# VH-VL binders against f1miw6, part 15

Target 1, 251 residues: f1miw6
Amino acid sequence: MPHFAKPLLRNIITRNLFNSIKKKQCLQYLQTLRTLQYDGFTTVYFGETDIPESLVTGEDFSDGYYMPTPTWCVVHAGGSQGWVPWKYRMFLRDELCIKQEDNLFFEFCDVVKKAYGKCAIVVKERRRQDATRPKEGKETEAQAHVPSVVNLTSVTCCPEVAKSYGHKLLTLPSPYNYLNPLDSAWSSLKWFIINNRKEFCLQSVDGVYSYQYILFSDLISKGIERINLSKWRTITTKVRRWENYYLGKLS
Short names: E, the ipSAE of ESMFold2; O, the ipSAE of OpenDDE; V2, 0.75 times the mean of E and O plus 0.25 times the DockQ between their complexes.

## First folded at step 1 (VH-VL)

Design z06 (framework fv_izeltabart)
Fold by ESMFold2-Fast, scan of step 1:
Parts: structure tokens; sequence; C-alpha cells
Structure z06 (fold): chain C 251 residues (1-251), chain A 120 residues (1-120), chain B 111 residues (1-111)
């Protein structure tokens, strides 16, 4: 995830603590999370990552015809207890339907309730691509630059659904994604894919590889299994340290 | 379990060059910042530099920045230290070390070291 | 650069006795509630081994007789009851800023 050394990362994070809007959101998030942890809630990080097919094949489709690169969405959750005892999901992003999303989150809430009791479920903030845009005209004086890459959750996490199972849903502001241990797990998964993809592809005479869903799902499963309980405890300890740092600086 | 094995050390004349390797096994190499630390005979530990898990960022002790380059190959789980313009003062055991899962702030595993001797 | 200074340079102690090693940083290595300093053990012909991180947290597998204390600029490593395998050189290290720096080392010798 980060491209920088830890001293540079510290300096960048510290500088960003003075940004007013996100600082208040981060402080509220951390204070709420600590209160829930004190009250006996188990912290579980729920999220997804996108795996473009080009990451698996390593090819640019050189026949001169544009081939869209489909993106696979992997959904899972974990925390200091390891991966939740729930089968991770994997979908082609553009084939996921909203009804499946609603049923998925209900199932997830039930599973973690049975496994851990009441949970604080942490999700990343979602970019609102389909939100009603302000009316165009002189009343809008500034337009923010919108990054070309948008990371949206494929699963709708409803606070009311979480609450019906005794859970609390928390949203982590995007500039503080280093407070989400799941992002470290996703980075590990992607690098495992890059380093092992050749063994999970059908080869062609010219070294161009094809893959099948079965082989691809096996690659993903092995990458997920690599993040064992010990690794999760390591990752969550790192996050706890950063949370303490932010609480000391923001409060 | 976690292993780091250095190689490439040896005897070299002043002004020469050497490339040291550190082969990693037992963990996901691409998840960790990696470091080089050296130790001259009978002396203490001296940090040489670091490299991010992706290899896109490097940082050096200024003493070595102009003569040494750190790189890695995630497909081979291998860390490298390219050493140029070697001087007698560079005679040392060179260790590779793993920084605890990135964002951690200590060296949880070290290699056995490889000896570099710079002598005429 | 942050300079780490250890004392003493060498210490002769008997088996079963307590050993105390000091480490001083030229500037504070405290950020928020965390001290960014570590302790390592090194035996001749072997690489350093992590003992303590964040000034006082013992690494997994390290015997309970090892403990770290201190804050800001002044730190101590204590070995409560010396065993034969504890005779080694000990180094403190700061990771507050680069360049990462180590103390000069403290050698524990059998009396």
Amino acid sequence: as target 1 above (251 residues)
Amino acid sequence: EVQLVESGGGLVKPGGSLRLSCAASGFTFSDYYMHWVRQAPGKGLEWVGEISSSGSYTNYNEKFKSRFTISLDNSKNTLYLQMGSLRAEDTAVYYCAREFDYGGDYFDYWGQGTTVTVSS
Amino acid sequence: DIVMTQSPDSLAVSLGERATISCKASQSVLYSSDNYMNWYQQKPGQPPKLLIYWASTRESGIPARFSGSGSGTDFTLTISSLEPEDFATYYCQQYYSTPLTFGQGTKLEIK
C-alpha cells in the first residue's frame, strides 16, 4: 500500500492531522470505536478489494482489438481473531446485483453475532458516485477534482441491519485507511497473486496465459489463507499503535 | 519459519564493487520493508538503508547514498545491496533485516550476515 | 541524527545476579504515548536478536527475566537473574527518525 519509508509516512500523516474536515471525522471514529471496545464489542473489519484480470494474466491483449479487463471483487472480514468464520465472496463486479448485497450483509451480521457476540463492524467510507449532483450554474463556485479511480463497495452495509443483530456499524474516513488492517491483508493477497499467477493459468505456445475461474478461485483462496491468525494479530497491533498516536494528537 | 540468507561477500580491492543478496523464505516477502545493517570488526551496528515492500521507495544513511544502491526482486524473494567505490572502512559483516509488518518499527528477523573485506 | 549512548561499555556480573544497562537518546524519541526505541542481543558470530520493542514490550519467545523501561530520552534494559546464555553484547536502537541509529553496545561478561 504505501510507497514510502516509515519516517516519511509519519511526517505525511502528521501533516494531514491538521486537515479540519477529516480530522474531526477521524477523532469521532476513534472515540466511538474505543468506547465500543470498552463496552465489550468485538472489532471486525469488513470490506472488499478489486482484482483486475490483467493482474492475473499480466498481459495487454495485443491483438489490436480492445478487450475490456473485467474486475473481480473479493469480499471478506477479519480482526484480531483472524478471518471471520464466514466464506469469503468473489464476484465479477459488474454482475453483482443489489438483492444479493442485502442478503449478504444480513448473513454476515448473523455469522459474526454467533461467533463473537456484539461487534463493532468497521467499513471504509464509500464514494457516492450516484449521488444527486448540485444544479449546474453560477451557484456552484468551486468544483473539486475527482480522481479517475473510484473504489466502491459492492455490498451495501446497512446500519439498521447491523443494529438488529446488536452490532454497531462504523465508517472509517478514507485518508486514514492505514487504520484499517484489512488493507494490509488485501496488499498481501495482490502480491501473492503477482508472484504465483503463472502456476494458475493455462499456458499458450507464445507464453500468453489464460485462466479459468476454478484456478483463479484457488489462487485467491491460497492468498487469503496466507493471512493466518498470527499475521492478523500482527496487523491489528500495528493499527492499534496508529490509533493511539492519532488519539493523542487529535484530542 | 522465517529465514534470511545473505550471500555475495568476499575479498575486494579498494575502488572495487560487490553485489550482496539476501534470500528470504517462510513469509510473504512483498509485505515487508527490508533493511541493510552492517558491523565492522569489533564495532557496533550501523544502519545502511531501507527499501519499501514494492521497491518503489528507498532511503539511505547519507554516508552510503552516493556509493550503495538497495533493490529487490519480489518474484525471487530476494533483496540486494549493490556496493561501489569500496574503501577499507567498508570492511564489515553485512546483515539484511526484516522490519516488522510494514508500519512496525523494529527488526524482528535478521540474516546470518555475509562478510565483505576491502584490502589490497 | 539522533545519537544513542549506552552505559556502561562493559559490565562484569555473576550468574543469578541482576544486570542493568542504560541507553540515552540525544533527543526525545517519544511520540504521543509511544517510545520509538528497541533493544537487541548479539552473541559472537551471530546476528542481533530482538528482545524489546516500544521501550518496554517484550518480543515473543523472550524470557520474562528481560524487561525494558524508561521514556523520552532515558531508557533501561534489566535482566533480573542472569543465565549463562545471557552473556552477550546488548544494543539499543531508535526508530523515531532516519538514519536509524544504534548505541555503541554494552558487553556483559561473566565475573
Scores: ipSAE 0.000, ipTM 0.398, lowest interface PAE 15.3, mean pLDDT 77

Design z07 (framework fv_izeltabart)
Fold by ESMFold2-Fast, scan of step 1:
Structure z07 (fold): chain C 251 residues (1-251), chain A 120 residues (1-120), chain B 111 residues (1-111)
Amino acid sequence: as target 1 above (251 residues)
Amino acid sequence: EVQLVESGGGLVKPGGSLRLSCAASGFTFSSYWMHWVRQAPGKGLEWVGEISSSGSYINYNEKFKSRFTISLDNSKNTLYLQMGSLRAEDTAVYYCARYDYGDSYAFDIWGQGTTVTVSS
Amino acid sequence: DIVMTQSPDSLAVSLGERATISCKASQSVSYSGSSYMNWYQQKPGQPPKLLIYDASNRATGIPARFSGSGSGTDFTLTISSLEPEDFATYYCQQYDSWPLTFGQGTKLEIK
């Protein structure tokens, strides 16, 4: 029964090719990053995380009668040197659809150049639903590959802009997100919020938006500040051990 | 209150299959890597595998990779372990555990475990 | 795989005495000032409980009588003065390399 077996065989071949390509991309990423580090580039991980207000209140809203909780996008960067001396940003998700600050990446590149000199700026590969999903009932080799983008939701990261400041922009393949120390920093931030949210009660502030915003932003700022240089060194050391493991495994 | 509750364990014949579930509550499930760890009667702890918060990255102990599948559903705050081709040596208590990559790099929260018995 | 070997397999200790448990890794689990090594306590019928992380840091709520030390391949868990609730099985665990591996366990028994 060729008709019965044919779709399964095609799917297996497509998945194997996709997996092989991602492993090759990861190896190339790691080899390029190590070469840049050897050449004196400072590694900086630039990224974002979503902080829903429900994380502060302790409630998750799903398909309920209530409106979804507002979600804040926090964007920052760090590495073995700690957080970069760049002002982190926090955006309400609704505002990201209205206006994106295209000049933020220019400012970022200038700040890290002044602080560290030439940098290898690492951003995560971002999957987009429309670009990554094949048409129903049909897929091609091109659609099996997840298109990578060098954009954060909040900030457009242009390779040409990075280069104009002497930097290199690298994209970390999405299956290997654990090679991004920012993910550990974001987990520490969210853990801090959970442990300290009892000191902040956004639901009981009687609709005073500016006051609620101040309380929320203060909690976020304190959580970010808690992740000091020592913690960043621990986080990046863990990532380096994983990188060494995968350089050996993939080569 | 941070809690993990396993279910789905039971008696199964050799060659059979079981799906274990781990229901998470009291924390943002989609922000943590989750692991399965097992313990055979009277023996030590053995790591089965891990899954990233997004479900996109899964790492297995080679021993289990061909027979076991880890998955999760963030909409249900639930972690799964699909076990196939079960053998007598798979008899164990299976623990769901949260791994803290933020501070300790350790299993900071464990479930109570669910018992799987593989017997004729 | 990194093999973790504990010694002794079982240790009989009296209340109020010091207990020392050893854990050896088949290769170094230390890098850049950190040791990727944790200790857990497990009582019969219960899940493991985190005691010590990064070789020497006590987890939240763990009594001061528990301490961890060591680096590289050799690690030690010490209980300075045994209490009745300390009779349990203790496991070391490395997280330097995947797969994550545990020692075989050391059982503390009443003498």
Scores: ipSAE 0.005, ipTM 0.437, lowest interface PAE 13.3, mean pLDDT 79

Design z08 (framework fv_izeltabart)
Fold by ESMFold2-Fast, scan of step 1:
Structure z08 (fold): chain C 251 residues (1-251), chain A 123 residues (1-123), chain B 111 residues (1-111)
Amino acid sequence: as target 1 above (251 residues)
Amino acid sequence: EVQLVESGGGLVKPGGSLRLSCAASGFTFSSYSMHWVRQAPGKGLEWVGEISSSGSTINYNEKFKSRFTISLDNSKNTLYLQMGSLRAEDTAVYYCARVDYYGSGSYEPLDYWGQGTTVTVSS
Amino acid sequence: DIVMTQSPDSLAVSLGERATISCKASQSVLYSSKNYMNWYQQKPGQPPKLLIYWASTRESGIPARFSGSGSGTDFTLTISSLEPEDFATYYCQQYYDTPYTFGQGTKLEIK
């Protein structure tokens, strides 16, 4: 039917348009980042990852419980120099208070200024709603067009705050997540958790399993420490190759 | 249009209990933190407590912590306040209100309130 | 607890005139360059309506005649030119720390 053919063409056109716009954004991002690097800015990648408690316990609650599995947000930053010399933060996703949010980025900017001087701080592309509060009448309209699951950023990274410390804040456009070395670091952390969580489980007699875990944060800390300077250099070298590839292809 | 409709208020004797409900519509209920605030006749506003959008984190005003319980059901878009051991001083209009954590988990103000439901504790 | 104290308890003003309402916090509500205080308007038989948040940011749909100022412990709500619909009770609120607390209210009356 003509009806069937039309949806397919529309989808192809939409993807091509999206790709064109995102390619231009990626090229602009890469050119800006390289200019800052040539000007002596140290590149640091700031971000977060979600760690569900079920990832640590290994339990499957697919059949019935009233609440979603508790999910922890881990916030850290790193680059070619390894993890930044700043204590990573960990929050229960829905318990992050405004005091913690405001203090974190100010503290982070001060720490990296003292450690590295001026930095190019790279964060993932923010949701529009992270920047502006919707109005009451417009809120219902915004909700109608918001994805069913909204990815919230737990820490507000204000460009003006970064600038006050001499830094430049850059946003990495989606879908170019492979240009973010933090995603590889987070994958390594999750792999460590999966392969080491059994160390925190106790097996009871008679084949009955009782599970006891030590502090969740202790496992996370060990996983983060495993991602050493050598690992970071490997990760950032791969990112650099992707950057060179896209600079050549998109220019 | 955003709507919050409280119900469950009424006349109750001292020592009794009531369960208040707040039915939400016109917005994504599961993206907002919810609050209960009360107002005694001729007096000002008094914060009762708050609950996170997932329902897992609940903070109370210590005055109410032992007698009141806040909960929500995202599948029904409904917030609850279970009140026990009621006393004359609990006589008030009880409002539910929302806080927008949408956009970064940042705390936003109580931007929309329900019409309130009246609780009268009298012998 | 942080105590919010408003002054005056009531204020009589004429249409078109300026009204000024003060709010004092028992301790600073300033953190990381933000003031954690809000202003609400309440009319008889109605719920409170948010006017101003972050001490000075006007809520969407609120007329420009409403403005908030101040920092730390001392805050002011100003209505530059009173309209008939502005006669109501006004409350300040801190959200710096739990329990979140409100001022006792200022009733604005037509003179």
Scores: ipSAE 0.000, ipTM 0.419, lowest interface PAE 15.6, mean pLDDT 77

Design z09 (framework fv_izeltabart)
Fold by ESMFold2-Fast, scan of step 1:
Structure z09 (fold): chain C 251 residues (1-251), chain A 122 residues (1-122), chain B 111 residues (1-111)
Amino acid sequence: as target 1 above (251 residues)
Amino acid sequence: EVQLVESGGGLVKPGGSLRLSCAASGFTFSDYYMHWVRQAPGKGLEWVGEISSSGSYINYNEKFKSRFTISLDNSKNTLYLQMGSLRAEDTAVYYCAREVGYSYGEYYFDYWGQGTTVTVSS
Amino acid sequence: DIVMTQSPDSLAVSLGERATISCKASQSVSYSGDSYMNWYQQKPGQPPKLLIYDASNRATGIPARFSGSGSGTDFTLTISSLEPEDFATYYCQQYYSTPYTFGQGTKLEIK
């Protein structure tokens, strides 16, 4: 039984399971994933998380002064074998290039092919409004709350690119985020940051900027390292139990 | 080149049975959900049912569930529709169709067979 | 079951004219910003051919004169300037829930 199988969460998830289109998408996802695993594909979960600088610095903007919080996007992948042997990427969101995003997935596919052979690469379903099809009016409304922030697209994961390396790209339906072990890994990273940020923040030294960036990178690296193979096995075992539960309920 | 070729249609008496086949080529059959869709003379399209690539999940239009059975054989790249207790209103062209769906977040039939005609008459 | 109703049942149009076909679902076929609605073209003696998927996306190889719009319960297929090969029957289809249902069809005939 997964730890997050509390009655309240179970009821919410069960209601989402009975949305007919998403139920079918989840069943197709699970059946395809299990077939690929049986066929010798290594499952890797590829994704990203946002780390606002305020999470690291602890700033609360309590003075009523609105100040945009720079947000860092951390991109990594992992599974039952631990983190993939690919250097995670960290980008400031308002400086992330679309061209760089496209190149990342090519490199990733090559790395995991060399490490694991053929892989089933699992990514989160994108919401249409957040992807390449945002409405102009919605974008203007969003900008009213975050002045001077450029909304950047997520890393582009192309099924044809994955296939060219011998991989299969699978999309996890949005209501079933609990089937993504990477979300648990990101939660662990954020908890590590909250509990260790003061050890890595530079509070007062002249000539500061480069030291603060080194410390920030070290904090993130240590947080990622804390999510070791044992932790990944625990996380993926819990996901496997949820998968079995959904397969039993949906079939 | 993707091809779907239906066969097995013909003239059958009311209460009779027929087995339709859909032979697939030019793609990995075991990667796709497959569907049966029928069309009565002068009428529109009616969905009969679907089957997952493994054959483990089969979903029917409730109208047909008691009389029709969908199956597949991945070793032969072939989809089947077993029809029983046939009635005059089952007279139609039966199409098999391939679903492009889950991997792209959109669900549609990208390829259809040419159809096979079933006529239920004395 | 979700009932898909097309209008008109038939339409007589001249070459180069605009044709508009409507499709109404008995309940919403949209979820989380996606519209599970497709359009197909069928010519006599031929199987249906995909034109538009997810309400507004043109399928590969489909001419730019074909466009789809709408969300929720109300959808439209537009052919901006009819060509001879466009005289056919057009069907809308919802993919939101089983059983997947089609409209009754709209027949485009030469005037």
Scores: ipSAE 0.006, ipTM 0.510, lowest interface PAE 10.0, mean pLDDT 78

## First folded at step 4 (VH-VL; framework fv_acasunlimab_arm2)

Design p1 (at its last look DockQ between E and O 0.01; V2 from the best seeds 0.00; counts 0 for: pae E 16.3 > 2, placed apart)
Fold by ESMFold2, look of step 4:
Structure p1 (fold): chain C 251 residues (1-251), chain A 119 residues (1-119), chain B 110 residues (1-110)
Amino acid sequence: as target 1 above (251 residues)
Amino acid sequence: EVQLVESGGGLVQPGRSLRLSCTASGFTFSDYWMSWVRQAPGKGLEWVGYIYSGGSTYYAASVKGRFTISRDDSKSIAYLQMNSLKTEDTAVYYCARDTYDSSGYFDLWGQGTLVTVSS
Amino acid sequence: DIVMTQSPSSLSASVGDRVTITCQASQDIDSYLAWYQQKPGKAPKRLIYDASNLETGVPSRFSASGSGTDYTFTISSLQPEDIATYYCQQYDSLPYSGLTFGGGTKVEIK
């Protein structure tokens, strides 16, 4: 808590305090998470990030003129135990707009069950999921505002699938991204890409290169390896301090 | 089909009352917060109030004390009871569904019903 | 209440033109802002949420950006079907400030 700059802390507290609906969602989320942790559930954060090809190639869009470029979606999971021992996934976003992976969440649930036993699987809630999706089977309990199905853009995360493996699916309310350690991991990955992309590019004689020559998969794999267990523990410890602060403040 | 349909609009004299209905279909109504938004002829959108899934309500200052929002989850209907109507209340009244996570912006709107308050 | 000042109130542009609409909030709304399109005689339709996120099925010529108090909405190449009134709406600090719409921008073909 004292580690954070005062202005940043004020902004976070003021913003959350003035949005009473979001504060209730946050408090309910935190209380549920702590109950699950007390009951022996291992916390695992499951999520995605976008890696636009421009980030890899170094093209500059600073003047607001957009150049259409492929965007890759990386799906992975981790927590205080490090990255889940599960192969991360990469999807081309244009293809993701066409379809979602139907069995990916099933596989993930099986892997984390074998690795950790029962898990509290936390997914960052994305506002404005498919408006035509079925709404049946939603939980109406006052203790948790959790929709029946929580979707990433690339993966359908069904509570009943998680339950079938002994897990509990939990959603982090969207305005509280700082309570998602995976977002810090994604930032570290993007920073690694910026600083190391030249080492994975083929370069022309004139110093100009095409993104076609970049070993993108190897760059991502190396960046993920760089976020080791020590880094994960640092990230999750900071998140837990924020969680404790808000639990004390809001309770 | 997922939809909202407003009804009950019409001509009413100042000082009188009118009750609007918003019938929901194609989704689990009880899970959503509902709002009423109005638009005076030739004017912009004005939020009127909302009702939480648990029944609590909150109103814009311009209508507080005169308007009451309620819901009947068994019928999937939201209501707007408008009392002590003023000519300034003349508008098309829309019902709107908040997002599934109750974020405060609306992903589904009805077609609207016109309320005219005049002598 | 958080006042949303939307500019311009109306504009005329040719098919293919770039159209830009702005909203300024009376206080920092932390990107809790949506953009709606209302075609004549129809109910509003949400195009953009959280300041920059495009709704599924909305054409890519629509975009938006902004943070703090200043937000912009852009149609990169105006089409005849884009004739409408566009509104911004803040949803920060519920329910303490209520929901507030901008005054609207009527977009016409000249």
Scores: ipSAE 0.005, ipTM 0.383, lowest interface PAE 16.3, mean pLDDT 78
Fold by OpenDDE, look of step 4:
Structure p1 (fold): chain C 251 residues (1-251), chain A 119 residues (1-119), chain B 110 residues (1-110)
Amino acid sequence: as target 1 above (251 residues)
Amino acid sequence: EVQLVESGGGLVQPGRSLRLSCTASGFTFSDYWMSWVRQAPGKGLEWVGYIYSGGSTYYAASVKGRFTISRDDSKSIAYLQMNSLKTEDTAVYYCARDTYDSSGYFDLWGQGTLVTVSS
Amino acid sequence: DIVMTQSPSSLSASVGDRVTITCQASQDIDSYLAWYQQKPGKAPKRLIYDASNLETGVPSRFSASGSGTDYTFTISSLQPEDIATYYCQQYDSLPYSGLTFGGGTKVEIK
C-alpha cells in the first residue's frame, strides 16, 4: 500500500519545483546543511506543532457551529539521534500573554551544545502572511536575506544566539517543509492522540452532571515517547533521501 | 512490468573498451538514480558507480578515470562506458535502480551481463 | 571509504534453525543499511532496507536490527528456499559518497 503515496508526493514536489527562486533557496539550504555536516555539526530540527483541543477531545463539530477550541502549541526538537534531551514545552495559543520566552532558545542552545556539541539547528521559515502585498518595487536581487531572526509562535530563534553557543541556525524554505522530519514526528504524535485519547479520559459523575477529563499532559508525553530512536531514524532517513534527490537533481 | 535489462557484455581483450546498456521499462526512468554493481566470478558484490537523476556521477576508486556512466532519459537507458579494461574487471555487471525518494536504494536489479576481459 | 565487515563468511544450518549474520561498519552509518539475498545465478534481491524495514512480499522469518556501526540480519526459521548468499550494504546519507557491500555470507543447509 505504500505505492500510493508516491504519486502524491511527486505531484507536490513537481508543483513546487517550478519556482526557480525557491529551487535555488532549496539548493542553498541543502548545500549549507551538507557542508555543516561535513564539518562535524549535528543536525537538529527545532520546531512546533499545533494541537487543537478538538483533536484531543474528539468532538466532531460537524453540526456547523465551529466553536473555536483552544489550541495548544508543542515545542520540541529532534533528529537522527532521536528527541533532543530537552524538555518539550506546551503553550496555549489563546493566552494573550504568551510572553515570548526569550530565554527558551538560549536554554535549548545550551542543552544541545552539551548533548551534541556544535549543531546545525534547522527551523521552518514562517510564512509572513503580510507579504501578499506585491510592492511593485525594484527586482532587488533576492539576496538570500538570512533572516536575522526566525520567530516561532512561542519562541524567537536568533542566529546570533545560536552562534554564541557555536551553533548554526538554518531556515528551511517554506515550500520544502516536508524536508523537516519533525513534521513526520508531529504527524505521528497526532495519530497517537487520535487513537489513544480515550485511554487518557477520566469520567466523573457528579450528581446529574457527567464530566470528562483528559489527561492531556500524559497523553502528549506518551505520544512523544512513542516516537523512539528507531522511528526517528526511519523518518530522518526518508528526509535525507529527499535531500539527496534534490541535491542530485538541482546540482 | 517494471524491469531492467542489461546488454553489451562479452569477451574483450585487456586495454580495450566496452559499452554496456541498461534498458529500463515500467517506470519513470528520469526520476531515479541508477547504479552499476559488478560481481567477479565467485566473489562478492562491488559497487561501480551511480548517476543521479540530474546526470551527476560518482564512481568507485577502482574504476574512476576509466569508467563513465551516462543516461538517456528519452530512451530510458543507462550506460556504462568501460575503457582501459583490465582482467580484474571481469564480472557480471548489474544495473540497479536507486529510488532516493521513498523506498530506499537498489530495489530493482537487472539480470546482469557478463564481461570477460582476457587475453 | 566505509568498510563493511560481514560475519560469518559462510554457515551451514538445519531446516528450522535460527540463522544470524552480522555486519559491522567502520564508522557510524546511521541505519543506512540494506540486506540482500542472492541465489545462485540470480541477481541480488533486497530483503531489508533502512536497517530494519522488511521489503514488501518478503517472508516474516526475515528480520534485521542494528544501529551505529553494528547490524544484525536474522532468519528465524531457515527454509530450503533460503539457500543463498546474503549481503549487507551501506548507503551514505551524503551525496557523492561511495556505496559499500559486505563480503557476503553463504548460507547452506546441512
Scores: ipSAE 0.036, ipTM 0.628, lowest interface PAE 4.4, mean pLDDT 85
ESMFold2 (binder alone), look of step 4: mean pLDDT 89; pTM 0.905

